# Ledger of designs, part 32: VH-VL binders against b0r0t1r1705to1887

Target 1, 183 residues: b0r0t1r1705to1887
Amino acid sequence: RLRVLADVSGSMYRFNGVDGRLERSMEAVCMVMEALESYEHKFKYDITGHSGDGFDIELVRCDKVPKNNKERLKVLKTMHAHSQFCMSGDYTLEGTEHAIRELAHEEADEHFVIVLSDANLERYGISPDRFARVLTSNPQVNAFAIFIGSLGDQADRLQKTLPAGRSFVAMDTKEIPQILQQI
Below, E stands for the ipSAE of ESMFold2; O stands for the ipSAE of OpenDDE; V2 stands for 0.75 times the mean of E and O plus 0.25 times the DockQ between their complexes.

## First folded at step 16 (VH-VL; framework fv_ifabotuzumab)

Design w4 (at its last look DockQ between E and O 0.92; V2 from the best seeds 0.00; counts 0 for: pae E 3.5 > 2)
Fold by ESMFold2, look of step 16:
Structure w4 (fold): chain C 183 residues (1-183), chain A 120 residues (1-120), chain B 107 residues (1-107)
Amino acid sequence: as target 1 above (183 residues)
Amino acid sequence: QVQLVQSGAEVKKPGASVKVSCKASGYTFTDYYMNWVRQAPGQGLEWMGEINPYSGNTNYDEKFQGRVTMTRDTSISTAYMELSRLRSDDTAVYYCAREGDYGTYAMDVWGQGTTVTVSS
Amino acid sequence: DIQMTQSPSFLSASVGDRVTITCRASQSISSYLAWYQQKPEKAPKRLIYKASTRQSGVPSRFSGSGSGTEFTLTISSLQPEDFATYYCQQYWRYPLTFGQGTKLEIK
């Protein structure tokens, strides 16, 4: 059982023109849906969002996964529309904790939580140490972070702080399917 | 209703060990990290470490690494802190403190404290 | 380690006074800052978390502000029960660290 978290906050919309953050998030969600299409027999998955308005924003239900490009586009349009009207707050830590707690009680062979984020946790006021602890907080739930964006010093700092094998860097959103296979 | 009750005062000689217990009630013990903080007489607060009661995983301040062991028994909702090779400057009040619910994180509920006196 | 420095270390004030206590971090801790009140021979009590959010049940005369490296606890109208020692504490990075404390005494 797999839950993917995406940022749909107002800051994602408002800063998209500056650094492309909303576009990257939408691309990442699209790549996840496409990658999991070939694995639907193996995975029960959903996708939820977090924003200044909350952290349990339903984007894809596990019983109604999109089956074609039209349905996938609808999910992306929902992300875009939500971000336009939301507060700029960030609920990454709270959303990840909630997802881990909720999935631990579901019946499945294994439980996975994947958090999609850009590499700048500190700019968003998110403690890397707290995030690392959240990812490892429940051994029954395998929690991972996929960082989309720049390499270099930011990636090195994240690797040092986050648990080994629990964080991945994607230079391009197209790398996400390979990263999911490693998970 | 949320309550942390610690074991009673201890008097120890240098070189001995002490094990302080912290019994939790009024909440789901395994859902919240437990911290241990000490306070020497007339001094400020000093964080010693934390334990995840669900998994048993710990994170210690380097100052206590190798001397401190934090454990728990989930069947009786009790956390433990053991400090070995005691010295006179380990004389302090030792507190357990629960981390708050998600979004708050800082320590929200404290035990009453356990005085440990190390003297020859 | 992130050092937390409080100012002043000691403060004498009268009932009804407005009191401010500052806390400086040696590096940015965003808003991961808590304030605690400790009365003699008692455990600390959390007043403020996330720099400015008041704990439920804490009187509105207590307020916190700041972000990054500079933080302030304000008591707008000092009451007799407010004479205590106050600590700030960062929870941005391990190890968790406290300020040295500010003892607030009756004048």
Scores: ipSAE 0.387, ipTM 0.755, lowest interface PAE 3.5, mean pLDDT 81
Fold by OpenDDE, look of step 16:
Structure w4 (fold): chain C 183 residues (1-183), chain A 120 residues (1-120), chain B 107 residues (1-107)
Amino acid sequence: as target 1 above (183 residues)
Amino acid sequence: QVQLVQSGAEVKKPGASVKVSCKASGYTFTDYYMNWVRQAPGQGLEWMGEINPYSGNTNYDEKFQGRVTMTRDTSISTAYMELSRLRSDDTAVYYCAREGDYGTYAMDVWGQGTTVTVSS
Amino acid sequence: DIQMTQSPSFLSASVGDRVTITCRASQSISSYLAWYQQKPEKAPKRLIYKASTRQSGVPSRFSGSGSGTEFTLTISSLQPEDFATYYCQQYWRYPLTFGQGTKLEIK
């Protein structure tokens, strides 16, 4: 059982013109969907978003995963539209905590939570220490973070704070499939 | 009703150990981190550490590392804090406090406190 | 460690007064700040978390503001039951740390 948590907060849209963070996030989600397509027979996955509107925003249901590019595009459009019109706020920690709690109650041989996030946690008011704690809050659930578009210095700081083996840095979204294979 | 009930007052000699208990009720014990905070007479609050009741993982303030041990018994929803090699400046009221969930954090529920007196 | 400094340490006020307590962090803690009220021989009570969110059941006269390194707790109109000691606390980084406290006394 796998859940992917994506950031669809308003800041993703508002600052997309500055650094393309929403586009990178959407690309990352697309890469994840494409990468997981070949493994649908092995595990069940869903994708949930967090924003100022909440931390349990349905993007992909496990019983109805995208089957083609048109359906994947629809997911991305949903992300874009949501980030444009949602309330202000970031619920990375709440979303991660919720994902871990929910998955822990589901029957599976293994449980995974993958958080797609920007490497600028502190800039968004997210405590790396708290995030690290949340990721390791339940040994039954293997929670990981994939940081997209991280600067070298930011990545180094995060790696020092986060538990070993629980965080990955993707300088390019094209690296995400490989990272997923490592998990 | 959510509540934390701590064990009774303790009087110890220097060099001894004390173990304080904190029984939780009214909520799922394993879903919330438990903190321990102490307060010396007439002084402020001092964080000692925390425990994840589900995993048993702990984080201690360096000041207490090597002397403090936080444990839990999930079968009876009880957290324990043991402080060893006691000295006079360990005289304080010791509190267990639940940390809020879903990003609220901070300590939303407190025990009534346990007075520990260390005297020769 | 992150040091939390409250100001003032002691404050005398009258019922009906507007009271402001300040808390300064030695480094930025974003909004990871809580305020507690403690009455004599009682356990602390959480009033505010996330710098400005009021705990359920806490009167509206209590408000928190600030971000980064400067934070304030405001009591808009002091009531008799509000005379107590107040503590700020950061939970941005380990170890968690408290301010030294502000004792609010009746004038």
Scores: ipSAE 0.875, ipTM 0.939, lowest interface PAE 0.6, mean pLDDT 94
ESMFold2 (binder alone), look of step 16: mean pLDDT 93; pTM 0.952

Design w5 (at its last look DockQ between E and O 0.49; V2 from the best seeds 0.00; counts 0 for: pae E 10.0 > 2)
Fold by OpenDDE, look of step 16:
Structure w5 (fold): chain C 183 residues (1-183), chain A 120 residues (1-120), chain B 107 residues (1-107)
Amino acid sequence: as target 1 above (183 residues)
Amino acid sequence: QVQLVQSGAEVKKPGASVKVSCKASGYTFTDYYMNWVRQAPGQGLEWMGEINPYSGNTNYDEKFQGRVTMTRDTSISTAYMELSRLRSDDTAVYYCAREGDYGNYAMDVWGQGTTVTVSS
Amino acid sequence: DIQMTQSPSFLSASVGDRVTITCRASQSISSYLAWYQQKPEKAPKRLIYKASTRQSGVPSRFSGSGSGTEFTLTISSLQPEDFATYYCQQHWRYPLTFGQGTKLEIK
């Protein structure tokens, strides 16, 4: 059982023109969907988003995963639209915590939570220490963070704070499939 | 009602150990971190550490590393804090305190405190 | 460790007064700051967390503000039951640390 948590907060949209964070996030989600397409027989996955509207925003349902580019595009459009019109707020921690808790109740041989995030956690008022704690909050759920488009400096700091092997930095979204394979 | 009930006052000799219990009720014990905070007479609050009651994972202040052990018994929703090699400056009121979930940070529910006196 | 410094350490005020207590962090803690009230021989009570979120049941006269390194607890109109010691606490990084406290006494 796998859940991917994506940031679809308003800040993603608001600052997309500055650094393309929403686009990168969307690309990341797309890469994840593409990477997981061939493994649907092996594991059940969904994608949820967090924003000021909540930390359990449905993007991809387990029973209805995208099977083609058209369907993937629909997911991306949903992300874009949501980030554009959602309430202000970031629920990275809450969303991660919720994902872990939710998955822990589901029957599976293994449980995985993958958080797609920006490496600038502190800028968003997210404590790396707190995030680390959340990621390791349930030993039955393997929670990981993939930081997208991170500056080297930020990435290094996060790697020092986060549990070993629980965080990955993707300077290019194209690295995400490889990262997923490592998980 | 959510509440934390701690064990009674302790009097110990230097070098001894003390184990304080904190029984939780009114909520799911394993869903919230349990903190331990002490307060010496007439002094401020000092964070000692925390435990994840679900996993048993702990995080201690370095000041207490090697002397403090936080544990829990989920079957009875009870957290424990053991402090060893006691000295006079360990005399304090010790509190267990629950930390909230889902962004409800800091310690929202406190035990009544346990007075530990270390004297020769 | 992040050091938390409160000011003043002692404050005398009268019922009805507007009271402000300041807490400074040695480094930025974003908004991860909590305020506690402690009365003699009692356990602390959380008033504010995340800098400005008021604990359920806490009177509206209590408010928290600030971000980064400077934070304030404000009591808009002091009531008799508000005389106590107040502590700030950062919940940004480990170890968690408290301010030294502010004792609010009746003038």
Scores: ipSAE 0.801, ipTM 0.909, lowest interface PAE 0.8, mean pLDDT 94
Fold by ESMFold2, look of step 16:
Formats: C-alpha cells, structure tokens, sequence
Structure w5 (fold): chain C 183 residues (1-183), chain A 120 residues (1-120), chain B 107 residues (1-107)
C-alpha cells in the first residue's frame, strides 16, 4: 500500500512562473502514475495533495487509478486548478504524519509513503531534522522523500541531515521510475 | 484550552532517579511533539530532548544520553521524563513543552515546571 | 551544536524606552528562531516564532526580525510588565539550543 503526497498549495501556482515549481511537481506526479502502471499487481496506491485547504486533498483514489494518458492529464489539471484557488497555508509535515498514521492501520503486507518535494523545505519553514523525524515516526510504514530539482548544495545538505535510504534526489522527473524501483 | 500539568516537586539523593509526568489536555496529544527543558537555579534554559507521542520515538541531547528516558502513555495523554544517576548539578526546574503551530516547531505551550532538588 | 549568543546579557531601561535584544547563531538557522519571555518563578512564554511572527495575544509592541545568523527582538515602548528575562531558541538542528538569556531590568 502506497500513498504519494504532492504539494498543491497556492505558492506552487503563484511562483510557477519564476521557477516552474508547479510544473515540476505535476511532472513528478505524472511520472509516478506512469511508473506504477507497470506495478499495479504489486501496489494499491493513491495520491493526495496538501495545501492551505488541508492535507487530505484527493488527486488519485486507490480504487480508481488513472488507466490512460487522458485520465492522468485530468489529475494534473486538478492539481493546477486547486493550487490556483486554494487558501493560503502549508501542511507538508502534518500531511506526511497523517498519511503515515492512516496507512499503518490499513491491512497490507507493506506500507509506503512517498513525499514529493521540490527541496524548498527551508522556505516552507520545515527543518530537515523535523522532516527526518516525521519520516521515521512509525517503523511499520516505510516513508521516503523524493526531492525534485537542482538545488545544488542545499539538496546535498538536506540529504546529509535526512536518514540514509529515506531520501532521494531526482535532478529530472525522468529519474523517478528508477528511484521507485529502489524503494 | 491547551494545558500541560506536571507532577509535584521532588527531593532526591545523589545516585537516585526521578520521573516527572506531564499531562496534556485541550488538544490531540499524539499530533504534537513534546519537549523537556530544564533550568538550574539562576541559570538559563537547557533542552534535554523530545518525544513523538504517536510513535514513541525520542531524540535526546548528547549530554543526557544514557541517563534520560522519555516515554508517554497515549491512553491518558501523559508524557514522562526519567533522569537517572542524579547529581547535585541536576537540581533544576524541569518543564515539559509542546511544539507549536504548523510551519514552525518552537515550543508554544509550557507546563508549570517541576522542581527537582538533589541533595545529600 | 549551534550556539546561540544573546546581546546584551543584561539591560537596564525605563518604562517607555525602545529596547532591542540581539541573538546570533553560530551557523545559519534560516528563520527557525523563537523568542520567549520568562518572569521569576514562572514558565517561559513564547512571544515570537519563525523569527518574526507574533504569538496570538502578544502585544504589538513586541516585534522580531532577522534570518540566517542574526535576529532581533524589539520592544517599541516598554511597559512595567515587560521587565523579565528573554531567551532566543533555534529549531534548525539537534540539539535544540537556547541563548543564555537577556535580563531586562528597570533603571
């Protein structure tokens, strides 16, 4: 059982023109959906978003996963529209912690939480040490962070703070399928 | 109203242990980290460690590693801090403090403090 | 460990004065800094978090600023109830650390 968390906050929309952050997040979500398509026999997954409106924003339901590019595009359009109209706020850590707790109580052989982040933790007020604590908060749930983008030494610093094997850097969203295989 | 209520003052001899309790009310106990901070007479604040009440995971300051144990009982929304092999310089007021609002992790609610006196 | 150094350690001022307390970190802590007020025999109270965000219920005469390694707490017009000890604290990396405190006394 796998849950993927994506940032759909208003800052993703507002600053997308500056650094492409919303586009990168949407690309990452698309790559996850495509990568998991070949592993549907092993993984029951969903994708939830977080924003100022909350941390349980449904993007993909586990019982209605996208089956083609048209359906995947609808998911991406939902991310875009939500970020445009949501209330201000950020629930990255609370959403991650909630996802870990909820999945721990579901029946499955293995539980996975993957947090997609553009490695702007500092700007969101998220200490790497606190993020690492959330990721390791429940030993029954294998929680991971995938950092999207090229942040240079900031990404290196964050990886040195986070637990080994619980964070990955994808310089391009095309790396995500390979990273998922490692998980 | 969010509130943390700690156990009463303690007098201990060197070499003993002390266990301080911190009962939370007015919020979901397992949603927020709990910290322990002490203050020796006339001195500043010293962070000892913290616990995630949901998982029970802890992180201690190195100088207390091996002497401190932080636990919780989620059924009664209570955190505990136990300090062993007490010395006279462990005489202090011990506070529990909840970590605060979304987007920051500073301590927003403090218990009233528990005075622990270590004297021969 | 990240050391937090407050300046001054002791400050004497009069009611109505403008007071500034500085806190410096030994390495960057971004904006992960809080300010606390503590009166004798009482628990600390959080005044400011995220360097500049005032806690609800804290008077507007308190303000915080700074990022990286240098931070300030400003009280724009001292009131009698503001005479206390003030601490800064970083939440960037473990172990969490406090400044040594600034005692603000009446002149």
Amino acid sequence: as target 1 above (183 residues)
Amino acid sequence: QVQLVQSGAEVKKPGASVKVSCKASGYTFTDYYMNWVRQAPGQGLEWMGEINPYSGNTNYDEKFQGRVTMTRDTSISTAYMELSRLRSDDTAVYYCAREGDYGNYAMDVWGQGTTVTVSS
Amino acid sequence: DIQMTQSPSFLSASVGDRVTITCRASQSISSYLAWYQQKPEKAPKRLIYKASTRQSGVPSRFSGSGSGTEFTLTISSLQPEDFATYYCQQHWRYPLTFGQGTKLEIK
Scores: ipSAE 0.008, ipTM 0.563, lowest interface PAE 10.0, mean pLDDT 79
ESMFold2 (binder alone), look of step 16: mean pLDDT 93; pTM 0.950

Design w6 (at its last look DockQ between E and O 0.90; V2 from the best seeds 0.00; counts 0 for: pae E 6.5 > 2)
Fold by OpenDDE, look of step 16:
Structure w6 (fold): chain C 183 residues (1-183), chain A 120 residues (1-120), chain B 107 residues (1-107)
Amino acid sequence: as target 1 above (183 residues)
Amino acid sequence: QVQLVQSGAEVKKPGASVKVSCKASGYTFTDYYMNWVRQAPGQGLEWMGEINPYSGNTNYDEKFQGRVTMTRDTSISTAYMELSRLRSDDTAVYYCAREGDYGNYAFDVWGQGTTVTVSS
Amino acid sequence: DIQMTQSPSFLSASVGDRVTITCRASQSISSYLAWYQQKPEKAPKRLIYKASTRQSGVPSRFSGSGSGTEFTLTISSLQPEDFATYYCQQYWRYPLTFGQGTKLEIK
């Protein structure tokens, strides 16, 4: 059982013109969907988003995963539209905590939560220490963070504060499939 | 009603150990981190550490590292804090405090406190 | 460690007064700040968390503001039951740390 948590907050849209964070996020989600396509028989997965509107925004349901590029595009459009019109706020911690709690109650051989986040975690008012604690809050759920960022220094600082093996940095979204394989 | 009830006052000699209990009720014990905070007479609050009641994982302030042990018994929803090699400056009221969830962090529920007196 | 400095350490006021307590962090803690009220021989009570969110059951006269390194607790109209010691706390980084406290006394 796998859940991917994506940031679809208003800040993603608001600052996309500056650093392309929403585009990178959507690309990351697309890469994840593509990477998991070949493993759908082995893994049951869903994708949820967090924003100022809540921490459990449905993007992809387990029983209805995208089967083609058109359906994947629809997911990305949903992300974009949501980020544009949602209330302000970031629920990275709440979303991660919720994902872990929800999955912990589901029957599976293994449980995974993958949080797609910007490397600028601190700029969004998200405590790395708190995030690290949330990721390790339940040993039955393997929670990981994939940080998508353009600045190497920020990524390095995050790596130092997060538990070893629980965080990955993707400087390029093209690295995400490889990271997923390592998980 | 959510509440934390702590064990009674303790009087110890220097070099001894003390173990304080904190029984939780009114909520799912394993869903919330438990913290321990102490307060010396006439002084402020001092964070000692936290425990995840589900996993048993702990995080201590470096000041208490090697002397403090936080544990829990999930069967009776009870957290424990043991402090060893007691000194006179360990005289304080010790509190257990629950930390909120879903971003509602900080300590939303407190025990009534346990007075620990260390004297020769 | 993040040092939390409260100002003032002691404050005398009268019923009905507007009271302001300040808390300064040695580094940015975003909004990871809580305020507690403690009465003599009682456990602390959380008033505010996330810098500005009131705990359920806390009177509206209590408000928190600030972000980064400067935070303020305000009591708009002091009531007799509000005379106590107040503490700020950061939970941005470990170890968690408290301010030294502000004792609010009756004038």
Scores: ipSAE 0.892, ipTM 0.946, lowest interface PAE 0.5, mean pLDDT 94
Fold by ESMFold2, look of step 16:
Structure w6 (fold): chain C 183 residues (1-183), chain A 120 residues (1-120), chain B 107 residues (1-107)
Amino acid sequence: as target 1 above (183 residues)
Amino acid sequence: QVQLVQSGAEVKKPGASVKVSCKASGYTFTDYYMNWVRQAPGQGLEWMGEINPYSGNTNYDEKFQGRVTMTRDTSISTAYMELSRLRSDDTAVYYCAREGDYGNYAFDVWGQGTTVTVSS
Amino acid sequence: DIQMTQSPSFLSASVGDRVTITCRASQSISSYLAWYQQKPEKAPKRLIYKASTRQSGVPSRFSGSGSGTEFTLTISSLQPEDFATYYCQQYWRYPLTFGQGTKLEIK
């Protein structure tokens, strides 16, 4: 059982013209959906978002995963629309903690949580120490972070803070399918 | 209605160990991190470490590494802090304190404190 | 380690006064700051967390503000029960650290 978390906050929309953050998040979600397309027999997965409005925003339901490009585009349009009209605010810690608790109670052979994030956690007001603690908070849930679009020294420093084997760096969103296979 | 009740006062000699208990009630014990904080007479508050009661995982202040052990017994909703090789400057009131969850990690509930006196 | 310094260390005031206590962090802690009240021979009690969120049951005369490195606790109209020692605490980075305390006394 696999849950992927993505940021759909208002700041993603408002700063997208400056650093492309919403576009990268949408590309990452698209790559996840494409990478998992033929693995439905191995994975029951969903994708949830977090924003200033909360941390349990449905983007992909596990019983209604997209099967073609048309359906995947609808998911991306939902991300874009939500980011335009929601409040700013970061719920990465809360959303990750909630996902871990929720998946721990589901019956499955293995439980996975994957957080799509920016390596510059401190800029977003996210404590790296608290994030590391959340990822390792429940030994029955395998929680991972994928850092997207970060320079090597930022990613290297953050990986020293986070638990070994629990974080990955994707310098480009097209690396995400390979990273998912490692997980 | 959430409550933390600690064990009674202790008098110890230098070099001994002390183990303080903290019994929780009124909430799901394993859902919230437990912290230990001490306060020397007339002084401020000093964080010692934390334990995840669900997993048993701990994180200690470097000052206490090698001397402190934090444990718990989930069947009786009780956390423990043991401090070894006591010195006179370990004389203090020792508190257990519960964190909130979901980003609310400051200490919302405190035990009444346990006075530990270390004297020759 | 993130050092937390409070000012003033001692404050003398009268019932009805407005008082402010300042807490400064040696590094940015975003809004990961709490305020505690402690009376003699009692455990601390949380007043405020996330810099400005008041704990349920805490009177509205207590308010907190600030982010980054500078934080303020304000009591808008002192009551007799407010004479105590006040501590700030950061929970942004390990090890967790407290300010040295501000003792608020009656005139």
Scores: ipSAE 0.562, ipTM 0.834, lowest interface PAE 1.8, mean pLDDT 82
ESMFold2 (binder alone), look of step 16: mean pLDDT 93; pTM 0.949
ESMFold2, look of step 17: ipSAE 0.080; ipTM 0.685
ESMFold2 (binder alone), look of step 17: mean pLDDT 93; pTM 0.952
OpenDDE, look of step 17: ipSAE 0.889; ipTM 0.943

## First folded at step 17 (VH-VL; framework fv_ifabotuzumab)

Design x1 (at its last look DockQ between E and O 0.04; V2 from the best seeds 0.00; counts 0 for: pae E 11.4 > 2, placed apart)
Fold by OpenDDE, look of step 17:
Formats: sequence, structure tokens, C-alpha cells
Structure x1 (fold): chain C 183 residues (1-183), chain A 120 residues (1-120), chain B 107 residues (1-107)
Amino acid sequence: as target 1 above (183 residues)
Amino acid sequence: QVQLVQSGAEVKKPGASVKVSCKASGYTFTDYYMNWVRQAPGQGLEWMGEINPYSGNTNYDEKFQGRVTMTRDTSISTAYMELSRLRSDDTAVYYCAREGDYGNYAFDIWGQGTTVTVSS
Amino acid sequence: DIQMTQSPSFLSASVGDRVTITCRASQSISSYLAWYQQKPEKAPKRLIYKASTRQSGVPSRFSGSGSGTEFTLTISSLQPEDFATYYCQQYWRYPLTFGQGTKLEIK
């Protein structure tokens, strides 16, 4: 059982024109969906978003995963639309914690939570220490963070703070499939 | 009602160990981190460490590393804090405090405190 | 460690007064700050968390503000039951640390 958590907060949209963060997020999600396509028979996955509207925003249901580019595009459109009109707020920690708690109660041989996040956690008021704690809060759930589009220095700092093997830095979204293989 | 009930006052000699208990009720014990905070007489609050009641994982302040041991018994929703090699400056009221969840990681519920007196 | 410095350490005020306590962090802690009230021989009570979110059941006269390194706790109209010691706490980084406290006494 796998849950992917994506940031669809308003800041993603607001600052997309500046640094393309929403586009990166959507691209990341797309890469994840593409990468997981061949494994649908092996495990069940869903994608949930977090924003100022909440931390359990349905993007992909485990019983209805996208099967083609058209369906994937719909997911991306949903992300974009949500980010554009949602309330302000970031629920990275809340969303991660919730994902871990929810998955822990589901029947599966293994449980995974993958958080797609910007490496600039501190800029968004997200404590790396707290994030690390959340990721390791339940041994039954293997939680990981993939930081996308990070500045090298920030990525290094995060890796030092986060538990070894629980965080990955993707300087390019194209690296995400490979990272997923490592998980 | 959510509450934390701690064990009674302790009087110890220097070099001894003390183990304080904190029984939780009114909520799912394993869903919230438990913290320990002490307060010397007339002094401020000092964080000692935390424990994840689910996993048993702990994080201690370096000041207490090697002397403090935090444990829990999930079957009775009880957290324990043991402090060894006691010295006079360990005299304090020791509190267990529940940490909030979902991003609210401050101490929302406190035990009543346990007075530990270390004297020769 | 992140040092939390409260000011003032002691404050005398009268019922009805507007009271402000400040807390300064040695480094940015974003909004990871809590305020506690402690009365003599009692355990601390959380008033504010996330810098500005009031704990359920806490009177509206209590408010928290600030972000980064400077934070304030404000009591808009002091009530008799508000005379106590107040502590700020950061939970941005380990170890968690408290301010030295502000004792609010009746004038």
C-alpha cells in the first residue's frame, strides 16, 4: 500500500510564475503516476494533496488510478485548479502525519508514504526536525520525502536533519522514477 | 476526560535512581508523543525529552543523555521517566506532558507533577 | 540550542490593564512557539500554540502574535485569575527550550 502526498497549496500557484513550483509539482506527480503504472498489479496506491483547504485532498483514488495520459492530465488539471482557488496554508506535516496514520490501519504487507515536497521547507515554516519525526513516527509505515527543485545547500541541510535513507533530493523531476526504485 | 496522572513524591539520596510514572487516560495513548519537563524550585521549565509511545523511540536533551531513560507500557497507557545518578540539583517537580498532533506540537495536556527531592 | 528570552522577567499590573509579554528566539523558529500559564503549585497550562492559535477554552483576552524571532503574548484586559507566571516555548528544533518566564503580579 502506497500513498503519495503532493503539495497543492495556494503558494504553489501564486509563485509558479516566479519559480515554476506548481509546474514542478505537477510534473513530479506525473512522473510518479507514470512510474507506478507498471506496478499496479503489485501494489495499491493513491495520491493525496494538501493545501489550506485540508490535508486529505483526493487526487488519485486507489480504485481508479490513471491508465493513460489523458487521465493523468486530468489529475494535473485538478492539482492546478485546486492550487489556484484553495485557501492559503501549508499542511505538509499534517498531511504526512495523517497519511501515515491512515495507512497504518490498512491491510497490506508493506506500507509506504511518499511526500513530494519543495526543499525549502524552512521557508514555508516547516520544521525539518518535526518533519523528520513525523516520517519516523510509525515503524509500520515507511515514509519518505522527495524534495524537488532544491537549492543544493538547502538540500544538504535537510539531508543532515532527516533520517538517513528517508529523504531524497530530485534536482530534476526526471530523477523521480529512479528514486522510487530505491524506495 | 483527557488527563495524565503521575506517581507520588519521591525522596532519594544522591547517586540513587528515581522512576516516575505517568498514566494517560481519555485518549489513545500511542497516538501522542509524551514529553517530560522538570522545574527546579523557583526556576523555569526545562525540557528533558520525549518518547513515542507507539514505537518506544526516544529523544533526550543532551544534558540528560546517559542518565535519563524514558519508557512506556502501552497495555496500561503509562509512560515512565527514570533518572539515575541523582544529585542535589535534580531536585525538582517533574511533569509529563502530552504533545499535540497534526502540526500542533506543543504540550496541551500536563500531569500534575511529581516532586523529586534529592538530599543526603 | 535555541535560546528563548522573555521580557520582562517581572511585571506588575492592575486588573483591567493591557499586558504584553515578549519572547525572543536566538534564531528563527517560524511559528513554532507556544505560551504557557503556570500558577503556583500547579502544572503549566497551554494558552497559545503555533504562535497565535488560542487553545480551546482559553479566554479571548489572550492572544499571541509574531513570527521568526519575536513573539508577543497579549492580555487585553487583565483579570484577577491571570496573575501567574508565563512561559514561551519553541518547538522548532531540538532540544525544546523555554523562556525563563515572566511573573505577572498584581500591582
Scores: ipSAE 0.876, ipTM 0.937, lowest interface PAE 0.6, mean pLDDT 94
Fold by ESMFold2, look of step 17:
Structure x1 (fold): chain C 183 residues (1-183), chain A 120 residues (1-120), chain B 107 residues (1-107)
Amino acid sequence: as target 1 above (183 residues)
Amino acid sequence: QVQLVQSGAEVKKPGASVKVSCKASGYTFTDYYMNWVRQAPGQGLEWMGEINPYSGNTNYDEKFQGRVTMTRDTSISTAYMELSRLRSDDTAVYYCAREGDYGNYAFDIWGQGTTVTVSS
Amino acid sequence: DIQMTQSPSFLSASVGDRVTITCRASQSISSYLAWYQQKPEKAPKRLIYKASTRQSGVPSRFSGSGSGTEFTLTISSLQPEDFATYYCQQYWRYPLTFGQGTKLEIK
């Protein structure tokens, strides 16, 4: 069982023109949906968003995963539209904790939480140590972070400070399918 | 030196339009949202809307939707606010205000204000 | 819309006094609140942002606290230049909204 968390906050929209961060997040979500398409019989997954509005924003339901490019585009349009309404706010820690608790009680062989992040955590006051503790908070749930590269070395710095094997860096969204295979 | 310098005072009749300019200097104009706030005589502050100078995207308070237009010219680092179909209760001082950095999006730099008087 | 309510609307105090001004949001705004000072016929000046972070150059006698729905601006020892109108403002959600203001005057 797999849950993917995506950032749909207003800062993703407001600064997308500077560094493409919202486009990268939408591409990452698209790559996840495409990578898991051939494994639908083995993986039950959903995708939820977080923003200043909350951390349980439904983007993809596990019983209605998109099956073609038109349906995947609808998910991406929802991400884009939601990010336009928000001014600020981040629920990365709360959303990750919530996802881990929910999945721990579901019946499955393995439980996975994957957090897609643009490595902007320090600007929201989230230290790598706090994030690491959340990712490792339940040993029955395998929680991972995939950092989508932006300008500078923030993603690399976070990867080096988080527990080994619990974080990955994708400087290009095309790397995401390969990273998912490692998980 | 970071500065916002606004255009001069305006006197208008009801039904007219006014366009206030706000020229930015001392920073990269397109890196910060620009907001417009007004203050009627003896009253508090009222947010009107904002513009992203990079993209040109705007977000207006609903009470001004349909009457306000916010634009910018990036070649001269200038933001504009136009208010149409003026009424006497639009008499106010109009401020432009720069939004701060990530995570502290309050208004850190304000223009000097532009007095708009609407009278018959 | 998130309504911001300041208390009190008027406050009379003497130089050297400790003053508190409160601001209540109609729903949670986390810590996304700013305080502004405005003197007559001048633009507002930001004092505090993110509820408790003092703007550089603002005297240490100004402090902010709170999160969620209740916020406080404190001036620990009033100076003559502190007599002004103070506004809180939320920047959590659109539309951005201000409190109605607190006029601080000489007793």
Scores: ipSAE 0.007, ipTM 0.539, lowest interface PAE 11.4, mean pLDDT 78
ESMFold2 (binder alone), look of step 17: mean pLDDT 93; pTM 0.953

